# Ledger of designs, part 19: VH-VL binders against Cytochrome c-554 (cycF)

Target 1, 133 residues: Cytochrome c-554 (cycF), of Cereibacter sphaeroides (q3j2p2)
Amino acid sequence: QDARQIERMIEGRHGLMTLMAHELGKLGGMAKEETPYDAEVAGKAASNLSALASVISPELFPKGSAVGEAEDSEALPAIWEKPDDFAQKISGMEEAAAKMQAAAGTDLASLQGAMRDLGAACGSCHETYRQKD
Key: E = the ipSAE of ESMFold2; O = the ipSAE of OpenDDE; V2 = 0.75 times the mean of E and O plus 0.25 times the DockQ between their complexes.

## First folded at step 9 (VH-VL; framework fv_bermekimab)

Design q3 (from n2 with heavy chain T98M; at its last look DockQ between E and O 0.03; V2 from the best seeds 0.00; counts 0 for: pae E 18.9 > 2, placed apart)
Fold by ESMFold2, look of step 9:
Structure q3 (fold): chain C 133 residues (1-133), chain A 124 residues (1-124), chain B 107 residues (1-107)
Amino acid sequence: as target 1 above (133 residues)
Amino acid sequence: QVQLVESGGGVVQPGRSLRLSCTASGFTFSSYTVHWVRQAPGKGLEWVAAIWYDGSKKYYAESVKGRFTISRDNSKNILFLQMDSLRLEDTAVYYCAMGDYIWGSYRSYYFDYWGQGTLVTFSS
Amino acid sequence: DIQMTQSPSSVSASVGDRVTITCRASQGISSYLNWYQQKPGKAPKLLIYAASNLETGVPSRFSGSGSGSDFTLTISSLQPEDFATYYCQQYYSFPLTFGGGTKVEHK
């Protein structure tokens, strides 16, 4: 992999994660009751999140793009040491996003329940595969 | 030991349909993007279709788009190719193929492992 | 779609010869190119990935070079087991495409 291709993949996955965080922020704000529940906004955010999660693929994580190997990477080497587990964690995030999509537009309680499941799926992946702040 | 075994080839009439299967063993099938690649007798290789490890994305060569459908059943470790509106130019040995998911590399676009192939031909 | 053009279509060579095969992409593909070897009645075998990386177990007499749209596969000293057909394959974008092949034959 040349350095420019690795840089473009890191930029791409950072942008993807930033957009996912943006949609999660809308759902989280409602779940914490920091913003009013709005079924239409929640439903759209969950739909966007599900679409974004479906784009996560190993293609975004080429060898040589780990933290310490490339500028601006937060990806831990474990991604490449445990590829089957990483793929399973991505699949789990997609499943949790789909459940949020089904729940978010129903009511606040449904959103709050799905938010816990989604948070667990995201957290379990980040604990193993993302460098902490 | 990684094994890919194609089946479902045979002699068919133009315009008819045929369904190919590829049974996988010796690895975690649900972690791999898998492909169909074909080779007409005495000719070069032609990529036909691919399906993402979870079935979420599918891609086709222009020559088969709209006529062929790739699918998978991860619970049974089977890849399928549904071939509709078959034409004489579809005559080929059809292989299922995938990359070796070697430690530290994702090889969704490589062809390290190939089945034995299944032949699709036409009756006169 | 990205067209891959290999040349020559065939080459006649003797054991010990240097053999060079070229592959041209119809647009830039960075280094997203593989080389395969195929012997009659056998499935293809990956030789080179990402334009220049030698696959494990492939003899060092094989090498790949190039980036962008022009690529070469070189066999520095042909051995009897190297008589085969060679294919390039791009993976820059779907649909994936192969070159037409280059048959390396006994002179």
Scores: ipSAE 0.000, ipTM 0.497, lowest interface PAE 18.9, mean pLDDT 83
Fold by OpenDDE, look of step 9:
Structure q3 (fold): chain C 133 residues (1-133), chain A 124 residues (1-124), chain B 107 residues (1-107)
Amino acid sequence: as target 1 above (133 residues)
Amino acid sequence: QVQLVESGGGVVQPGRSLRLSCTASGFTFSSYTVHWVRQAPGKGLEWVAAIWYDGSKKYYAESVKGRFTISRDNSKNILFLQMDSLRLEDTAVYYCAMGDYIWGSYRSYYFDYWGQGTLVTFSS
Amino acid sequence: DIQMTQSPSSVSASVGDRVTITCRASQGISSYLNWYQQKPGKAPKLLIYAASNLETGVPSRFSGSGSGSDFTLTISSLQPEDFATYYCQQYYSFPLTFGGGTKVEHK
């Protein structure tokens, strides 16, 4: 792929993560009881998050888009060194998001219960494959 | 809720070996880096070791390098600390500890959760 | 290794007092510092993370400040439940290291 295509994918995945963070913020605020629990808002946010998570794929991480290879990339080379593990992390994220989608609109306790696994899924991927600040 | 329960502590003779365990529940154990932290009686906290979520990386304090081995069984949600060539200065309460994920930040170097600890002491 | 020097080792204070604890790193650690509270016979509890962020559920009378090598934990108005030992901990690099601790005692 050419440099422009790579840049588009980097921009795309950054945008995707930003949107996911936005939805997660709604859920997190409720989970931490910083904002009142609202089943409808929680359900919608979880639905959005699940949909966004489903967009995550190796396609967004083309070869040549690693840190040091492309500008603004936060993707570590390990992504391409361990493609199977990376794929598993993506699947884990999708599963955790689905679990949240099933729980968020039920009650606050259910939302809180699903939050840990969701966070763990995010963390597991980022711990290994995202450049640290 | 997150629970960490240490076991395996006891009275041991210098030079002997002991294996501590930490059983985890209430979260996806295989997704988290976990640590051992110890505290000698009446003394401060000392980080001992860390192991990555998949066991791919291990870190040790200088005081235990070459003697202690951290490991984990993710299928059983158990963290281990194999302690060989034990010394009197290893006397301590041993805690397992871990971080959490907080809204965009994976806190693998924070100790958000702790076990109750297990005591290792020595006899002559 | 990064050495964390905590001061003072102990402090006598009364309820309502302002208490300040200092932690100094042997090198720059940016804001990669946590503060913990420990009561006798209990595991430590995280109070402050990343130098200045209050952990969820921690009273607002606790605050952290500093960056680089000098850090401060402040209790603006000491409460009875605050008598404990406090530790700083750096996570800039391995090995992770704690300060020596500061015991806050009754005057």
Scores: ipSAE 0.008, ipTM 0.633, lowest interface PAE 8.7, mean pLDDT 91
ESMFold2 (binder alone), look of step 9: mean pLDDT 92; pTM 0.925

Design q4 (from n2 with heavy chain T98R S108D; at its last look DockQ between E and O 0.51; V2 from the best seeds 0.00; counts 0 for: pae E 8.5 > 2)
Fold by ESMFold2, look of step 9:
Structure q4 (fold): chain C 133 residues (1-133), chain A 124 residues (1-124), chain B 107 residues (1-107)
Amino acid sequence: as target 1 above (133 residues)
Amino acid sequence: QVQLVESGGGVVQPGRSLRLSCTASGFTFSSYTVHWVRQAPGKGLEWVAAIWYDGSKKYYAESVKGRFTISRDNSKNILFLQMDSLRLEDTAVYYCARGDYIWGSYRDYYFDYWGQGTLVTFSS
Amino acid sequence: DIQMTQSPSSVSASVGDRVTITCRASQGISSYLNWYQQKPGKAPKLLIYAASNLETGVPSRFSGSGSGSDFTLTISSLQPEDFATYYCQQYYSFPLTFGGGTKVEHK
């Protein structure tokens, strides 16, 4: 595959992760009670997060885009060695985001409960498929 | 209002055991990692132990490994520290501190809420 | 384990002074560094997280800088309520570790 195309996919998935982190930050701030709970802000952030999670797909991880193969990649080779497990982890993230979307606009306790599942889904994928700092 | 209240400190004899408790209120306790941090009189802060939100992972400072056990009861919003084989160097004020969610992309081990501490000390 | 060396151990200062406190990690820790303030008889209070981000409600006279292994906390114009002990803490890896503290005292 074209080196430029691999670079664009890496840039694309980094941008996707940055936008997801932006929305997670709003939800996290409310969950930690660092900012006041606001049902409309929480609902919108969760909706955006769910949409962003739905875009995570194998297309963003082409062959040759692993750490050590492409500049600025943090993706471990296990993604391509265990594609069914990687897909399950992505589905888990999508399910946790959908649960947050259903919960975030209800009340703070519902938001906090859904954050735990979302954190677990992110951590599960990160432990297996992302290079550690 | 987020509160953490330690209890169970006191005066003990070396080699004995003591169980510290930390009662949490004002937040969903079962969603947070929680920690014990201690401070010897006139000295600096020393991290002691951590436990994940669901109790599935526990971490200890080398100085207490094998002697102290961290645990939690999420149904009662209580964090525990079982302190066995106590030594004079364990003399300290013991704080419980709230960490944050565990997720792979944030690494949030800053302590935003602390209890007021409970003192563990010795008599001869 | 990552050792955190904090300097100086104490500072005598007056209201209005600029105070600088440094913290050095025994290995690179990226920006995974927090600063806490502790007043006598009180629990520590978070001031700065991730090296340079002010916690909500912390005055702008406090600033943090650095990355890798060398970090600085600066108080641009010391106020009476700033006399306290300050600690850095790394969260790059377990075990979590604190610096030895810097006591900022009234001259």
Scores: ipSAE 0.013, ipTM 0.541, lowest interface PAE 8.5, mean pLDDT 84
Fold by OpenDDE, look of step 9:
Structure q4 (fold): chain C 133 residues (1-133), chain A 124 residues (1-124), chain B 107 residues (1-107)
Amino acid sequence: as target 1 above (133 residues)
Amino acid sequence: QVQLVESGGGVVQPGRSLRLSCTASGFTFSSYTVHWVRQAPGKGLEWVAAIWYDGSKKYYAESVKGRFTISRDNSKNILFLQMDSLRLEDTAVYYCARGDYIWGSYRDYYFDYWGQGTLVTFSS
Amino acid sequence: DIQMTQSPSSVSASVGDRVTITCRASQGISSYLNWYQQKPGKAPKLLIYAASNLETGVPSRFSGSGSGSDFTLTISSLQPEDFATYYCQQYYSFPLTFGGGTKVEHK
């Protein structure tokens, strides 16, 4: 891919993560009891999050889009060094998001329970593959 | 209500060990990363250590690496700081603080709740 | 490590004054910055998170701004209870680091 395509993918995945964070923020606020639990809002947010998570793919991470290779990238080279692990992390995220989708609209406890796996999935991927400094 | 209560501070001799505890209540302790932050008398705040919600990850300030160990018992809602090879420069009030709910996802690593702190000092 | 430099280290002000505290990071930290208030003998209190978000329960006279390397905490109209020491803290990367603090004291 050319430089412009790479930039588009970087922008795309950043946008994706931003949108995910937006939905996650709703869920997290409820989970932390900072905002009152609302099953409808939770369900919708979880649905949106699951849909967004499903968009995550290696396609959004083309070679040449790593930190140091492209501007504004936060993607560590490890992504391309360990493609199988990276794919597994993506699958884990999708699974956790699906679990949240099934739980969020049930009750607060269910939402909180699903949040653990969701947080772990987010953290697991970012800890390994997102630039920290 | 969210509460964090530190204990274990006191007067110690250089080179000795001390174990601090922080008991949490009023929230799902096992869902949060938690931190130790210290403050020398009349000085500013210094982050000391962090531990992942499930204890799987630990982070330390360079000043305490190799000497301090952070750990937690989620079944008892307790955070620990094992301090070995203590030095005079470790004199401080040690605070435990609640960190991120879902570490690595929000990137909101703020400390929204703190304990009252426990003082660690040294004998002459 | 990321160094956080606060300015000024102290400021004398009167009730009703506008107080501005600056925090500069040694490198870009996006908006990953928090502000705390600490009173003598007490634990710090979170005021602002993510550079500009007001913590629940914090008076609206407090505000945070900035991104990248330069950040500002503003107290629009200083109140008697606002005399304290304020700290910025970055969470862009480990180790987490605080600014040196700014003491707001009576003129």
Scores: ipSAE 0.010, ipTM 0.620, lowest interface PAE 7.9, mean pLDDT 90
ESMFold2 (binder alone), look of step 9: mean pLDDT 91; pTM 0.934

Design q5 (from n2 with heavy chain T98R D112E; at its last look DockQ between E and O 0.33; V2 from the best seeds 0.00; counts 0 for: pae E 6.1 > 2)
Fold by ESMFold2, look of step 9:
Structure q5 (fold): chain C 133 residues (1-133), chain A 124 residues (1-124), chain B 107 residues (1-107)
Amino acid sequence: as target 1 above (133 residues)
Amino acid sequence: QVQLVESGGGVVQPGRSLRLSCTASGFTFSSYTVHWVRQAPGKGLEWVAAIWYDGSKKYYAESVKGRFTISRDNSKNILFLQMDSLRLEDTAVYYCARGDYIWGSYRSYYFEYWGQGTLVTFSS
Amino acid sequence: DIQMTQSPSSVSASVGDRVTITCRASQGISSYLNWYQQKPGKAPKLLIYAASNLETGVPSRFSGSGSGSDFTLTISSLQPEDFATYYCQQYYSFPLTFGGGTKVEHK
């Protein structure tokens, strides 16, 4: 696995996370009532988020791409030390995004309900596998 | 795996006190509102109390207000229910349940995760 | 306090039957209503949140409908594992309140 392949994977997963944060921001703003609820905007943001979550995979985390092994990586070594748990956290992210996709366009109460699982899934993965800011 | 484990139930005498504990694991406890819900033998569910993720707000059912105190220790991941001036009608299985994630400024939603319950009964 | 009136208190049914349970709030609660299933000696299990949204892992034979003050839980084709007690619960405002329960029993 050469350094250029590792750099591409790190760039790819950073971009993926940035786009997910963009869509999550729209949903979060509505859930907190900081922006008006809009069923079409919420539905589209949730669909985009679900699609982005579905591409999270171990392929984006090759050996040699951890913090301290590659430039600009924030991925903790625990990813490779606990691969089954990491895979389960990825699956949890996909499940939470799918729940949001099913709920976001229905009404504000449904969006707010699904936001809880999505926030927990994001936090659960990051507390173990991402270098803290 | 999200786990909630209640403890501290048992047999008490009328007018005495008891403290229940709920130990949380598998999630960031300090980011969730948590609740106590009870069920008398053979009866329905009754919500008892709630405490916000940071302990800043507490809510109680009218039946326990002034007698029960909910609290939490986020450093140890423990929820408490201090039950004072106990009455025979407080006989129940007491469950802890996970409430809202961090967004306690809007309505609590649902109890997805529950403990197994701890029984509180009275001596004759 | 918001009173939740659940009907019927019990239902005798056979495997394959369609079962309908209703829940009425004493005031409008929008869609802030959940449904739970409980079996003896076990904690309740969330089935439906926000009136109509299926919780993860709940079979699609369960559905919820309604808004405002009148709500319905439907089991489209009763299975042996569905014999249990069902509760509605509002979360529009504190204190949170449950319906009295509906026991679904085998005939």
Scores: ipSAE 0.101, ipTM 0.707, lowest interface PAE 6.1, mean pLDDT 86
Fold by OpenDDE, look of step 9:
Structure q5 (fold): chain C 133 residues (1-133), chain A 124 residues (1-124), chain B 107 residues (1-107)
Amino acid sequence: as target 1 above (133 residues)
Amino acid sequence: QVQLVESGGGVVQPGRSLRLSCTASGFTFSSYTVHWVRQAPGKGLEWVAAIWYDGSKKYYAESVKGRFTISRDNSKNILFLQMDSLRLEDTAVYYCARGDYIWGSYRSYYFEYWGQGTLVTFSS
Amino acid sequence: DIQMTQSPSSVSASVGDRVTITCRASQGISSYLNWYQQKPGKAPKLLIYAASNLETGVPSRFSGSGSGSDFTLTISSLQPEDFATYYCQQYYSFPLTFGGGTKVEHK
């Protein structure tokens, strides 16, 4: 891919993560009891999150888009060194998001319970494949 | 891998004190709320105490309030249970347990990992 | 304090059987309920958290259900390694409390 295409993918995946964080923020606020639990809002947020999670794919991470290779990239070279592991973590995220979708609208405790896998999925990927601040 | 290893148990006389330790490894100890849970021989499980990740909050079962003190040293990855004024009814295997990985600072007190336990018994 | 009552205290079953264990809380605890398995001489093992979430590595034959004050742990088809004592535990509020346990033993 050319430089412009790479930049687009970087922007795309950053945007995706931003949107995911937005939905997660709603769920997290309720989970932390910073905002009152609302089953409808939780359900919608979880649905959005699940949809967004499904967009994550290796396609968003073209070769040449690693830290040091492209501007604004936070993607570590390990992504391309361990493609199978990377793919597995993506799948894990999708599964965790699906579980949240099933649980978020039930009650606060269920939402909080599902947050565990969700957070773990995010962390497991970012810890290995995202540049630390 | 996550490990919790209890130590300090033994035979003690009523009214005496004993200090249990739990050494943690394989995870960021300072990020987790940790607990003590005990089990009398042939009996069920009883929650004893909890301490916040930074030690800022402590919770105790009524049965041990005023006698037991939970503490931690995050620099050494060690959880402690100071047991004073010990009673016969304190006879038990004492387990340390770790709660939820991500949301342990919230209402997510399920114990993912347990130590092997250390036995506290009494001499007549 | 919230009291957790398990029933039955013991159950005799055979391999392949469907086993159901119930736990009742003295008050509503939403879904703040966990299930543990314990074998003799071993520490408890987390099976279910938040009433219905299967812990990683736990076989799918285990399932949890319920909300409010009544909860159920189900083993759809009992396996030889499932003979053990099971405990429920609420974390709705401190003090955390466990049920009295249910021993699943050979028939």
Scores: ipSAE 0.506, ipTM 0.833, lowest interface PAE 1.0, mean pLDDT 93
ESMFold2 (binder alone), look of step 9: mean pLDDT 92; pTM 0.933

Design q6 (from n2 with heavy chain A50L; at its last look DockQ between E and O 0.02; V2 from the best seeds 0.00; counts 0 for: pae E 18.8 > 2, grease 19.2 > 18.9, placed apart)
Fold by ESMFold2, look of step 9:
Structure q6 (fold): chain C 133 residues (1-133), chain A 124 residues (1-124), chain B 107 residues (1-107)
Amino acid sequence: as target 1 above (133 residues)
Amino acid sequence: QVQLVESGGGVVQPGRSLRLSCTASGFTFSSYTVHWVRQAPGKGLEWVALIWYDGSKKYYAESVKGRFTISRDNSKNILFLQMDSLRLEDTAVYYCATGDYIWGSYRSYYFDYWGQGTLVTFSS
Amino acid sequence: DIQMTQSPSSVSASVGDRVTITCRASQGISSYLNWYQQKPGKAPKLLIYAASNLETGVPSRFSGSGSGSDFTLTISSLQPEDFATYYCQQYYSFPLTFGGGTKVEHK
């Protein structure tokens, strides 16, 4: 696990999170009625989000990539201290993304309901495993 | 100051093609999502198609999907509707329409501005 | 597709009358509804957007209400220039759809 490999994994998970935020932004804008609901756009965004969530895996978080151990990391040591809880939070995020994929193309109310679940899942993981500013 | 002017309507035979144009002036055309809306004689309004400001997305009513193609040329401020395999039920006045883009709002689905329309009819 | 049902299809009215026009969506559309006025030989004109917001330059005798699936356009005191056909339009989802229209005509 050399420094270059750790740097590549940090870059990879940053890119993954950026793409997820992009798809969430589309769904969130519709859910808050800041943009009109569009079933095709919502369905595509939800499909992309589900695919991105399925790529989150332990290999993106190698030992030595925590905050204070590697440059540009914001991952708290708790990830490696509580591996079962971290895995459950990731599983919860994947489940919420799958629910969004099933709901987003149906109607606005379904999208709004699934967005609440997805927001809760994302926040639960970040509260425990990401360094706060 | 916004102006939309349709052209290309006329009398046509079933199964033939027409291309409608809409020339825009008085606003930055390339910032607007633009629509075609039609109205059969004595009937109500029917949305036909839209194209995003940059041409990257297009949406169609089911009644015209596969037969009509919307497009735009932002360098010339022109919206097009290519109408193939025309049917009797396509007889209508065709309007181009868009919303007013003002500071801090996106109104592409509010039809503030309409052209005068161009008539498409059939001859036996 | 979301069906928009307008009622009535026509009404005869006099200057000064209160006129109400209803529009019902086949499913909930939140407040994603516009109202238009159209006079013979002219393009439609936007009156109300997002169910209840009066477009700039539209007289205050026009008002819109409703949310979900049932919407109303009201003209509180009809004026001579208000004889026209009125359409509702949803923009909740594609395809965008209009109601069948309500013609308000001289008694």
Scores: ipSAE 0.000, ipTM 0.502, lowest interface PAE 18.8, mean pLDDT 82
Fold by OpenDDE, look of step 9:
Structure q6 (fold): chain C 133 residues (1-133), chain A 124 residues (1-124), chain B 107 residues (1-107)
Amino acid sequence: as target 1 above (133 residues)
Amino acid sequence: QVQLVESGGGVVQPGRSLRLSCTASGFTFSSYTVHWVRQAPGKGLEWVALIWYDGSKKYYAESVKGRFTISRDNSKNILFLQMDSLRLEDTAVYYCATGDYIWGSYRSYYFDYWGQGTLVTFSS
Amino acid sequence: DIQMTQSPSSVSASVGDRVTITCRASQGISSYLNWYQQKPGKAPKLLIYAASNLETGVPSRFSGSGSGSDFTLTISSLQPEDFATYYCQQYYSFPLTFGGGTKVEHK
């Protein structure tokens, strides 16, 4: 891929993560009881998060888009060195998001319970494949 | 895969001390609240203690408070339970179990991963 | 402390049977209740979290219901591998407490 195509993918995946964080913020606020629990809002946020998670794919991580190869990239070379593991992390994220989607609209306790796997999935991928600050 | 392995159990005399360990692998140990849960032979489950992911908070069952100390070494992925002034009623298989993922600020304490347990028993 | 009372303490059943286990909390605990399965010589396995949410990998024949102080674990059609002891556990407040357990055994 050419430099412009790579740049678009980097922008795309950054935007995707930003949108995911936005939805997670709604869920997190309710989970921490910083905002009142609303089953409909929680359900919608979880649905959005699940949909966004499903967009995560190796296509967003083209070769040449690693840290040091492209500007604004936070993607570590390990992504391309361990494609199977990377794919598993993506699957894990999708599964955790689906779990939250099933639980968020039930009640506060359910939403809170599903936060664990969701956070774990995010952390698991980022710890291995995202550049640390 | 997630794995927890307890060790340190054995036969002790009342009043003595024992230190249990739980070695974690296959996940980011330092991100999880972890627990000790025990089970006397032929009896039910009893929660013993928990420690937050960063060790900043600890909670104990009343039955062990003042005698047991939970701690962790995140650099080594190890959970500990220092058991002092042991009593006969402390006889049990001791399990370590994973808890909350950095979300300890709200109630989310279910145990989805367990070790195989280590037995603590007493000699007469 | 919150006491959790399970009933029955034991139940004899056959493969294919519907099995219902109840758990009552000494006070309201909202939906902060989990269910576990334990087989002899093994550590417990999480089945249900937050009263009604099926844990990943758990067969759909397991279900949880209830809120407040009364909860139910249901096995819609008992399978051979389901003979075990089941525990409820509240996490509404500390100390965390378990029910006394319910042993599901062969009739």
Scores: ipSAE 0.829, ipTM 0.925, lowest interface PAE 0.4, mean pLDDT 94
ESMFold2 (binder alone), look of step 9: mean pLDDT 89; pTM 0.903

